VH-VL binders against Protein-tyrosine-phosphatase MKP1 (MKP1). Designs and how they scored, part 10

Target 1, 143 residues: Protein-tyrosine-phosphatase MKP1 (MKP1), of Arabidopsis thaliana (Mouse-ear cress) (q9c5s1r149to291)
Amino acid sequence: ECSKVADHIYVGGDAVAKDKSILKNNGITHILNCVGFICPEYFKSDFCYRSLWLQDSPSEDITSILYDVFDYFEDVREQSGRIFVHCCQGVSRSTSLVIAYLMWREGQSFDDAFQYVKSARGIADPNMGFACQLLQCQKRVHA
Key: E = the ipSAE of ESMFold2; O = the ipSAE of ESMFold2 at other seeds; V2 = 0.75 times the mean of E and O plus 0.25 times the DockQ between their complexes.

## First folded at step 4 (VH-VL)

Design b7a (from b7 with heavy chain S57D K101R, light chain S95D; framework fv_brolucizumab)
Fold by ESMFold2-Fast, scan of step 4:
Structure b7a (fold): chain C 143 residues (1-143), chain A 118 residues (1-118), chain B 110 residues (1-110)
Amino acid sequence: as target 1 above (143 residues)
Amino acid sequence: EVQLVESGGGLVQPGGSLRLSCTASGFTISSSYYMTWVRQAPGKGLEWVGFIYSGGDTYYATWAKGRFTISRDNSKNTLYLQMNSLRAEDTAVYYCARDYRWGLFDYWGQGTLVTVSS
Amino acid sequence: EIVMTQSPSTLSASVGDRVIITCQASQSIGSWLAWYQQKPGKAPKLLIYKASTLESGVPSRFSGSGSGAEFTLTISSLQPDDFATYYCQQYYSYDPSGYTFGQGTKLTVL
């Protein structure tokens, strides 16, 4: 399932990433592939791709790439595009990046942003390391 | 104090092979998402060769595919560029660089000259 | 592939001048553009990223602007240390041909 988590952001897993009809029907223009070492850029001639190689591991450093991801989301929004963000299952890696973006853009706490994403996509569940990193980011944004 | 030092350049005949090395100090290459090679022919502009992701996956410019291979040895903190089937057009200074943010090159080595000539 | 074209290819100027170099992408690349400075015999140095963000340690006389497909690098009040070749580079996409650079703009003393 392809979950709309913000006006221009959709989240899913590999099953949706492989389905050009679902992507086109949702008006997707850009794709952020969080698992480039697992999933190829399936439809390069149809969509604009950016790929990351994120391990779903508590030791993976997502903090260092957050502002680059935010800039990409903002760039897509400024072009009136729609971005599909995916990992293998759409549970941890892709949802963590979207939670971070909502915290930054909307000034939400981690808990509020996580609950918001979870309400749109019930399986959303950042791993403990990602959650910890985002809570550290919250301390800097919401002093 | 990031430093990158290339070595292994020299004169090679067309059809030959060379392996370039790039040793990093001041950071570990395993802590960088990407490391890249960029070349520059004498008097010409910069031309991207390829990258290696921290997980081991590589990507190459279309002209380099099938001839050039990027690899790394984390225990030696060293990047490699294996060049096969070399052509006169491959004559260039080869730079290794840290790919800080998906194609942004913030630290560069001094370069090593590869000359392909008979 | 995304083709980057710079203008002019060569430019002569005097210390104190305002210098403008342009860079055009063959398609929209958002703000995913970097500028590099290269002096003879030296490696390139990153000056600007995200079209307009100055890299740490780069003098404030350097500035970048633009988005989409047209970009400019401006050097206000040119200094002797600024005579070099400047390159733009897109980092929007590495597919299919990799990241691409402009051909370079050589800035020389008038």
Scores: ipSAE 0.007, ipTM 0.597, lowest interface PAE 10.4, mean pLDDT 87

Design m4b (from m4 with heavy chain D104F, light chain S32D K58N; framework fv_imsidolimab)
Fold by ESMFold2-Fast, scan of step 4:
Structure m4b (fold): chain C 143 residues (1-143), chain A 122 residues (1-122), chain B 112 residues (1-112)
Amino acid sequence: as target 1 above (143 residues)
Amino acid sequence: QVQLVQSGAEVKKPGASVKVSCKASGYTFTNYYMNWVRQAPRQGLEWMGMINPSSGSTRLNQKFKDRVTMTRDTSTSTVYMELSSLRSEDTAVYYCARSPLYYFSRGYFDYWGQGTLVTVSS
Amino acid sequence: DIVMTQTPLSLSVTPGQPASISCRSSQSLVYDDRNTYFYWYLHKPGQPPQLLIYEVSNRFSGVPDRFSGSGSGTDFTLKISRVEAEDVGVYYCMQGTHWPLTFGGGTKVEIK
């Protein structure tokens, strides 16, 4: 399922990432592939790609990449583009990055941003390590 | 079927407090903000504030900040709006109205309660 | 606070004729995410307000296509291509871009 979680941000899993029709129908221009070691950049001639190599593990350090991801989301927004963010299932890795972005951009708490994303995508569920990292970063992420 | 059902009409004396309830059903209570909007006789609509039922966090209109409190009870899917130090100018119909979370608290009010008339008179 | 000015204050329309209502904001309603958080509501006598148009031009579910919204920045218009008896009431614009949320003063639409 391809979930609109913000005006320029959509979230899904690999099934959507493989479906050019769904991506085109949602007006996607850019793709953030959170699982570059598992999923290739399926449609390089149709979309602008960035790939990350994130493990869905509590020990993975997402804090170190957050501002780079925010810069990318802002660049896409400034171009009037739409970004599709995906991992394997669209449950933890992709949703964690979007939650962090909403915390930073809107000055929202982790809980508020998480509920915001969960209202659009019911399966959103950051792993405990990611949730802990976002809570620890709450003051820095909050603009 | 989405429904927002409000408590019944209230008559209060100046200086008293009133607490209006809004019971939600037909959707996941914690997936939408709840707003309170009032309309005094012969006046327009006025936004009072909102609550996130999941976190309990509120955003209040500064005009009412010192007198209004918004709370919720997730076990009964009910939102409350309490207005203190009532004046005759507070006589109005009070509405609860839900809005989508994906608008960062800037969203539209898609479903409204039936309204609660609060009359402040001596 | 953002001031929302609606014109006209009232409008009498012959059934089947078009109606146009304007709303102007004291500041731009384009948010920094490039979205315009601007909405139209209809308040019928004895009923709660109901959403007609969200984000300037999108009709809410179940709203007839005779209703259309347009505009940008600070100047917005609601049009009803053919006014029907069910359309009688007070129309309100609302902005969500700046806190606190503010409504226009309302435009009363009556049938001649």
Scores: ipSAE 0.000, ipTM 0.508, lowest interface PAE 14.8, mean pLDDT 86

Design m4c (from m4 with heavy chain L101V D104H, light chain K58N; framework fv_imsidolimab)
Fold by ESMFold2-Fast, scan of step 4:
Structure m4c (fold): chain C 143 residues (1-143), chain A 122 residues (1-122), chain B 112 residues (1-112)
Amino acid sequence: as target 1 above (143 residues)
Amino acid sequence: QVQLVQSGAEVKKPGASVKVSCKASGYTFTNYYMNWVRQAPRQGLEWMGMINPSSGSTRLNQKFKDRVTMTRDTSTSTVYMELSSLRSEDTAVYYCARSPVYYHSRGYFDYWGQGTLVTVSS
Amino acid sequence: DIVMTQTPLSLSVTPGQPASISCRSSQSLVYSDRNTYFYWYLHKPGQPPQLLIYEVSNRFSGVPDRFSGSGSGTDFTLKISRVEAEDVGVYYCMQGTHWPLTFGGGTKVEIK
């Protein structure tokens, strides 16, 4: 499933990433591939790609890449584009980055942003380490 | 084809500010980041920061964060770097350098401007 | 900040002979995406710096095949198999893995 989370952000897994028709039908212009070590950039001539090599592990450091990801999301928004963010299943890695972006952009708490993303994509479930990192980011912004 | 053309040499007194420009041509200005790198006399290269010309967002080296501002003008495809509260240690050649959207702040610099000498002396 | 240490500080090479330049980082440059954001630049007299090698071992367009990069983790080497007069200048390594971006101190290459 390809889930619309915001006006310019869609989330899914590898099955959607491989389906050019679904991507084109949703008006996707940009793709953030969170699993470059698993999935190639399938349609480089059709979409603008950014690839990350994130492991779905509590020890993975997503905090260090958040501002790079936010800049990319903002670039897409400013171009009136639409970004498809994906990992293998669209459960942890891709959803964690989108939750972080909503926290930053909308000033939402982790819980509010997570519940919002989960309402759009029922399987969204950041791993424990990602959730802890995002809660720490919340405390620094609101302290 | 790709060209980055910088403004001319500047001589400033301590405490002044300097604003260096970098005019891009030969590519789509908003599809690449622009970095600023300096080299003091007989010293190595030092990264100051970068700007995304599309959004205007910047990432600055903490060392310069309180004194440097980076801006752009998309209508003229020009990036600006302003350094305030100048010290003698700021005497250097300042370069603009383009990086592809490769990984934002982690990318390489594929094309460089000719450099702008800024001299700070009393 | 990541410290990038280049050796030697300078070397003088007879034309046609090989040259080798080393760069060592204070921390591993392997990023979480398993890419190594490590680069080599050449700063020729009277010119701005130019990119030679990106991501450890990839030659930038137009760079002669006599240039090669290798290494992993914290230890990197740039080799020139047969030095030409046009290769004179100061060589700099750079890391992009850790914030902020940092350069090595440079290695000056001169012809004897």
Scores: ipSAE 0.006, ipTM 0.543, lowest interface PAE 12.5, mean pLDDT 86

Design m4d (from m4 with heavy chain S57Y D104W, light chain R34S; framework fv_imsidolimab)
Fold by ESMFold2-Fast, scan of step 4:
Structure m4d (fold): chain C 143 residues (1-143), chain A 122 residues (1-122), chain B 112 residues (1-112)
Amino acid sequence: as target 1 above (143 residues)
Amino acid sequence: QVQLVQSGAEVKKPGASVKVSCKASGYTFTNYYMNWVRQAPRQGLEWMGMINPSSGYTRLNQKFKDRVTMTRDTSTSTVYMELSSLRSEDTAVYYCARSPLYYWSRGYFDYWGQGTLVTVSS
Amino acid sequence: DIVMTQTPLSLSVTPGQPASISCRSSQSLVYSDSNTYFYWYLHKPGQPPQLLIYEVSKRFSGVPDRFSGSGSGTDFTLKISRVEAEDVGVYYCMQGTHWPLTFGGGTKVEIK
């Protein structure tokens, strides 16, 4: 349920976000909570948190926050940390941000990054609006 | 050191199924994809598909998707390839081969198993 | 599927002489990240295939420097500067840029 997508990036849902043992056993140091309006920062004394207020809706604008998210992922990586990225089910919001990061970081197409994330986490499925936004950003993110 | 050890030769009748195993050692099993590649007598190499041992996710060559299943057991670091509805043209040596995660299906095969001969005859 | 065409089908080489094998793809193997996912393997009798060259020109660990790869787009070449007895086998190119992964038909190298 807690899926390793990259050396420093793990993805899951709220069930993992509530489980300190799973988080610590995976060496998690930082948590990106994509659903701050639903889930609190459960273990603020144990992990570094950032919270976003993302709706799992085609109308949500994820492109405007992508570089901020990329900066956070890079900060964690440079600190030799591990970040756990979560939404409610670990299906759309959290996986969309990780897909975008791999597109930017590795120069991958949306399809390749999506398949890569899906290979690590079979339930990964960005909503239509997120998929469209990432496809539109494909060339911009790589430059 | 990295080793991929496959199960022994099999002789099957047309219409049967065969399940070949590939046991990995010498590295972190879940940090590499495992691919299956076959070679029919006097023919070239043909990629069948891959599995991510961490998630269990598979990417299969469409030619085989209706007949091939790939699974793994992380407790024994073993990958399995099952091919059903066997035909004479499935007579081949079947190899497992490891590839890096970051390449996805575009990666090279750095270590190969010794091969398993599957013979399909009536 | 991408078709990979190897030439020649076979060649006989006098020990110490150079050998050259070509591989041509039916479409460009340059991926959107500007990398070319193209590989060379050697399949020796009685052994599994082994990786020689990855990403067009990079030698895999332990591969002798007499092996070199070159090429771009759709045309690729593997060169052996001085063929030795242990180089006998069938050479295969492979592309990873497009799914499914496809191999060339092979080039058999034997010693005279």
Scores: ipSAE 0.005, ipTM 0.516, lowest interface PAE 16.5, mean pLDDT 87

Design m4e (from m4 with heavy chain L101I S105T, light chain Y31W R34Y; framework fv_imsidolimab; at its last look DockQ between E and O 0.05; V2 from the best seeds 0.00; counts 0 for: pae O 17.9 > 2, placed apart)
Fold by ESMFold2 at other seeds, look of step 5:
Structure m4e (fold): chain C 143 residues (1-143), chain A 122 residues (1-122), chain B 112 residues (1-112)
Amino acid sequence: as target 1 above (143 residues)
Amino acid sequence: QVQLVQSGAEVKKPGASVKVSCKASGYTFTNYYMNWVRQAPRQGLEWMGMINPSSGSTRLNQKFKDRVTMTRDTSTSTVYMELSSLRSEDTAVYYCARSPIYYDTRGYFDYWGQGTLVTVSS
Amino acid sequence: DIVMTQTPLSLSVTPGQPASISCRSSQSLVWSDYNTYFYWYLHKPGQPPQLLIYEVSKRFSGVPDRFSGSGSGTDFTLKISRVEAEDVGVYYCMQGTHWPLTFGGGTKVEIK
């Protein structure tokens, strides 16, 4: 399931990532692959890819890469593109990055951004480590 | 105690296919990626791709995408690499090499197989 | 593809003397997580390649302390403080930051 979270941001799992028709039907132009060592860049001629190597573990540090991810999301928005952000199931890793972006771009608290994403994608459930990291940095991450 | 044992040398004609096996032992097979790297005579090392033995998902070097298939059999802890439409420039030693899934996975090839010579000749 | 350029192509070293091998990448190897996925391998004749250095400067288990790695961005160096007979072979750098994974062309180290 490909979930629209913002005008330029879509979230899902590997099942969507490997389905060109779903990606094209949603107007996807760019892909952020959170699990580049598990999921390949399935359609490199059709989409612009960026890959990260995130494990779904409470000990994985996502805060160190947030501003690079934000710059990528903003580059896509500024060129009127649409980015598909995925991990394996679209539950923890991809949704955590999108939550962080909304905190930064919209000035939302972690709780507000999480509920916004969860309203668009009901299975969104950052692991406890990711949630704790975003809670701890929410005062610093605003745009 | 980690051991990667590859199948024996092969001689093939141009246009044929070859399937090289790599049997893993001494560790949990599904906890590590398996990579394939080759070396042609008088040339350097070339990464061909990798497979996640748990899911069967692969990432292939685009140079080989249309000609290489990587599979695994979890019941025998064995990974396979099949290269089709062989050409003389495919003559090389082919290595399997494992890398961690849950650490620095991209190029940390800690254990390698002994290598399999594939010779493609007329 | 990222080009990894090693220099020198060949190196003849008097036993017990230091050796230095350089590797330059065509693009920065620093990923968005601020890690640098850069490795050194030694390929002895008749053996599979063996990992020496990972993440620029970290020695793999069992690698002697006479091997050290350094560098950043696009420029990397492997040093051997005192070359021994068992160090003969071809040294390869490798990058893991960009797909596909690519190796340098190799540096042959011989004892004279």
Scores: ipSAE 0.000, ipTM 0.504, lowest interface PAE 17.9, mean pLDDT 86
Fold by ESMFold2-Fast, scan of step 4:
Structure m4e (fold): chain C 143 residues (1-143), chain A 122 residues (1-122), chain B 112 residues (1-112)
Amino acid sequence: as target 1 above (143 residues)
Amino acid sequence: QVQLVQSGAEVKKPGASVKVSCKASGYTFTNYYMNWVRQAPRQGLEWMGMINPSSGSTRLNQKFKDRVTMTRDTSTSTVYMELSSLRSEDTAVYYCARSPIYYDTRGYFDYWGQGTLVTVSS
Amino acid sequence: DIVMTQTPLSLSVTPGQPASISCRSSQSLVWSDYNTYFYWYLHKPGQPPQLLIYEVSKRFSGVPDRFSGSGSGTDFTLKISRVEAEDVGVYYCMQGTHWPLTFGGGTKVEIK
């Protein structure tokens, strides 16, 4: 349920976010909670937290927060940490942010980045609006 | 009560290294990050970096990363900051300061050590 | 690096009068979690620095209610409603939103 999608990035849902032993066993140091209005920061004394208030809706604007998220992922990487990124089910919100990061960091297309994430986590499925926004980001950089 | 007690003043020659210690008491050592901040004479405060005492992992200011090393000893609840290749510009008071893990590198410094004066002169 | 600009550089206050210190950042300090990682410290003569205000406006434990913080985005203010002799020192703002952590240049408060 806790899927390793990159060297320093793991993705899951609320069930994993509530399980301190799974988080510790995977060497997690940092947690990005994409659903702060639904899930609390369960273990504030044990992990570094950042919480976002993302709705799983095609109308949510994820583009406006991407560079803050990238900075956070890079901060974790630079200190040899491991980040657990989660939403309710680990399907759309959390996976969309990781796909965007791989596109930015590795210069991958949306399709390539999505395939990599889906290979690690079969249920990964960004909603239509998120997919569209990421495709637009790709076109602005690569067109 | 929370206390951070630093080692005493040091006088070093250019090119030498200095290692400053900061001993923590009154709280669970591994539940807080420790930061190092310096202040040169008549200058402001400058953040050097931080260490997570639980893991030993560090996050360093790019300005110092090739000269500074931060370590800890959990058995004595002590953090160390070693600065190498000293120059006269490194003459400063060096402070350790505690921050909550919750904030990672973005947190506030709630308790500070008394400071250690390091003088670099020939 | 984020530049933090404090004004004034120094001020002399008659005891019991108010004081106001400004801090401006070169970029917004609001992170995507809606938190603003902005802090005020006081460095008194012969003492280590001490935390006064965290997250823009929250007073740290033991800090007198005559101290208050306000602001948003890039513009922040520390207000002392009535300055006492014990408040003499150099005040520093700090941002935690963007790496590396950076401090303002300081504002010296003295009585005369």
Scores: ipSAE 0.430, ipTM 0.843, lowest interface PAE 2.9, mean pLDDT 91
Fold by ESMFold2, look of step 5:
Structure m4e (fold): chain C 143 residues (1-143), chain A 122 residues (1-122), chain B 112 residues (1-112)
Amino acid sequence: as target 1 above (143 residues)
Amino acid sequence: QVQLVQSGAEVKKPGASVKVSCKASGYTFTNYYMNWVRQAPRQGLEWMGMINPSSGSTRLNQKFKDRVTMTRDTSTSTVYMELSSLRSEDTAVYYCARSPIYYDTRGYFDYWGQGTLVTVSS
Amino acid sequence: DIVMTQTPLSLSVTPGQPASISCRSSQSLVWSDYNTYFYWYLHKPGQPPQLLIYEVSKRFSGVPDRFSGSGSGTDFTLKISRVEAEDVGVYYCMQGTHWPLTFGGGTKVEIK
């Protein structure tokens, strides 16, 4: 399922990532593939891809890449494009990055951003390590 | 058949404004960005900005940001570019050009309008 | 802004002979997704510009195979293996990696 979280941000799993029709029907122009070692860039000639290699593990460090991800989301928004952010199931890795973006862009607390993303995609469930990392860096991203 | 038809030539005085239209047909209007590119006499091409016809959001070349406004009317599949505070240096042919939204479109202008000559003379 | 420098500014070519146009950018055009957003356009007399080459070396639909693009990073070349009368016009390189989008100054190709 392809979940719209913001005007320019959509979230889902690999099933959507490999379905060109769903991506086109949602007007997707850019793809952030959080699991480049697992999922290939299925339609490189049709969409602009950026791949990350994140494990769904509490020990995976996502804070080191946040501002690169924010810059990419902002570039897509400024181009009036639509970005599809995915991992395998669209539960932890992809939703964590979107939560972080909302914290930064909208000035939301982790709890408010998480609730907002979960209202758009009910299975959103960052692993405990990602949640802790976002809570710990909340003051930094709000700066 | 993809077609971009622009409004006709205009003659303006310095300080006035001009609004050029670009009517799209033969494709789904909201699936493509619309770009504006101009060429002054004996000069090269210059990108002015783009608009997403679905959302109305724009990205403008900062050189023109204070003077250019881009809008659209989805009911008529038409994009507009308005350039204000005209100077003689703004004399140019103004083109609309589309680029796909759902493909990386940075610089991929596959179809262009016929061009609109705007002459600014005192 | 990214400066795109084309050479030569103009050239006259005997029909059937090759032509080569160079374009150099002031910064690398390789984006973080490893794609290079570099294009060639042809502006024929009396027509709007037309897309010739995208992504450095890919020909747009309907473009003859006598046109070929090459290059990487900051240095790019358009080659015409044999120039024909219909190839007359001004050739522009363009980059799409950095905002604002910028064109080269143009290379006028004429037939002798």
Scores: ipSAE 0.000, ipTM 0.519, lowest interface PAE 16.7, mean pLDDT 86
ESMFold2 (binder alone), look of step 5: mean pLDDT 92; pTM 0.941

Design m4f (from m4 with heavy chain L101T D104N R106Y, light chain D33E; framework fv_imsidolimab)
Fold by ESMFold2-Fast, scan of step 4:
Structure m4f (fold): chain C 143 residues (1-143), chain A 122 residues (1-122), chain B 112 residues (1-112)
Amino acid sequence: as target 1 above (143 residues)
Amino acid sequence: QVQLVQSGAEVKKPGASVKVSCKASGYTFTNYYMNWVRQAPRQGLEWMGMINPSSGSTRLNQKFKDRVTMTRDTSTSTVYMELSSLRSEDTAVYYCARSPTYYNSYGYFDYWGQGTLVTVSS
Amino acid sequence: DIVMTQTPLSLSVTPGQPASISCRSSQSLVYSERNTYFYWYLHKPGQPPQLLIYEVSKRFSGVPDRFSGSGSGTDFTLKISRVEAEDVGVYYCMQGTHWPLTFGGGTKVEIK
């Protein structure tokens, strides 16, 4: 359930985050833990971690952190690394950040980026508040 | 007891390179990022970059990226910062500083080395 | 790069009197609703810098309660309720929200 979404981006949930073998087998070098409040950085000696304390709630503000996250994804790509992005289930928080990145980097609409991520990870389903924020972000970034 | 011990003062000529070390003890070396911060005479603090000792991956300030290299040796729990093509403006005290990986901000420098004076003069 | 502007450049304080230092950022330092990555450091003569305040208002371990931080967005303040001799040094604000990490120019605190 470790889904490859881009050449350098993989998405999953806590079950994969706890499994060093799956992470190593996929060549993961960096981990973006979207649920630092819930899940610890399991393998600090093996991977580079960055942790966010995102609540899976329509009222959580993801817009304010998007460009820092994009900068991190680009940094990992430039180092020829592979990043594993995770939340609890790999459904809303982690997928929302990856969808936003594809919108920004590839100039895709929210729907196109969402469908692309969903094709790689069928359970991807951003909560309605995150989807709304990304749609509003699309108008500002691409307009 | 957490300790970060840096190498001694260096005097270099313009165009040379300098490699400063920072030896960590009292904690698990690979569980924390290591940052490098410098201070030129009568100037403020300036962040140069950081390394993740676990992976060897670095994040560098664009101002220095063409001249700075950060590496580590896990067997000796030591981080290195090498600055090349030295100029008189690089005369500064160079500090290593530890930051936790579980904290989203990279500015949380809880322990610092004692500093290494690098003098660049002709 | 985010510019961090500190005022005043220096101040002289009679022991036991309060002191206040301001820091302004060129852009908002709000990372999320719960997170503003803003710090205060003290650089004492002959010693490396030391962390005083993190996340705007939280005191680092062992920092006396006479130190307090406040502020939001782009405007931040460090207050020392009763300055003591050991508080002499240069105080630096710092932001961790935007890359690269940047420090303020420093405020020198001296005893009269």
Scores: ipSAE 0.006, ipTM 0.534, lowest interface PAE 13.4, mean pLDDT 86

Design v1 (from u11b with heavy chain D31R R107Y; framework fv_unasnemab)
Fold by ESMFold2-Fast, scan of step 4:
Structure v1 (fold): chain C 143 residues (1-143), chain A 122 residues (1-122), chain B 107 residues (1-107)
Amino acid sequence: as target 1 above (143 residues)
Amino acid sequence: EVQLVESGGGLVQPGRSLRLSCTASGFTFSRAWMDWVRQAPGKGLEWVAEIRSKANSYATYYAESVKGRFTISRDDSKSIVYLQMNSLRTEDTALYYCARDRYYGSYYMDVWGKGTTVTVSS
Amino acid sequence: DIQMTQSPSSVSASVGDRVTITCRASQSVSSYLNWYQQKPGKAPKLLIYAASNLQSGVPSRFSGSGSGTDFTLTISSLQPEDFASYFCQQGYSTPLTFGGGTKVEME
């Protein structure tokens, strides 16, 4: 399922990433592929791609890439584009990046941003390590 | 005022090269995707090439008919997009338009220049 | 490549007439279809984008409809300045492709 989380951000899994019709019907212009080692850039000439190689593991360091991801989301927004963020199932990796962005952009707590994303996409569930990293980021953002 | 001004067209012999320029003004050129579209005398429109912004690593795309012969490039500091045309053929004869590509919604060209004429003949 | 078939190739009409131009895609392009107007010696001008959205500054007598493979451009009451060529273009997939054009001529 392709879930709208913000005016310019959509989240899903590989099934949606493979479906050009769903992507086009939702007005997607950019794709952030969180699992470049598993999923290729299916429609490279028709969308703007950025690929990351994120393991769905508590030991994966997402903190080090957050501001690069935020810059990308902001660039897409400034162009009046729409970005589709995906991993394999759209549960942990892709949702964690979007939760982090909402915390940064809107000044939300982790819990508020997580519940907001979960209301748009019921299966959203960051792994324990990602949740802990975002809680650490929250302490700095809301200081 | 948002505008595009093409230059560089002319008469050239088959097998030779020609470089077209398109100077942009009135908008943030560095963020825009730019296209070249041509129109042969009495014919319809044919998309030729596209260059994306720095955020997309200046990715370029070409129509099959010109791939390997034409090169699209840009200079963001001067707000100019170029089309380097090598190994020109008589079928490349056309009016060449520069256009701003608004892919960010429906992949359409919202601003066009007046065009520059390229005639390839012996 | 997606092929765009436009009809008619020309139509003769009088001021005040309702003019309809059709465009058919060889495969579904969803709503990613645009319409351009071109006057003799001039560059194309965007009229309609994403099947039905009127470009700013374009008169309301122009309207677009359709989705999938079949699209129409309608001019509800033709004005003297509307005698021109009209082109459809799909923006669904690269390479971008245009219809062959329709000339709207004075009857």
Scores: ipSAE 0.176, ipTM 0.728, lowest interface PAE 5.6, mean pLDDT 89

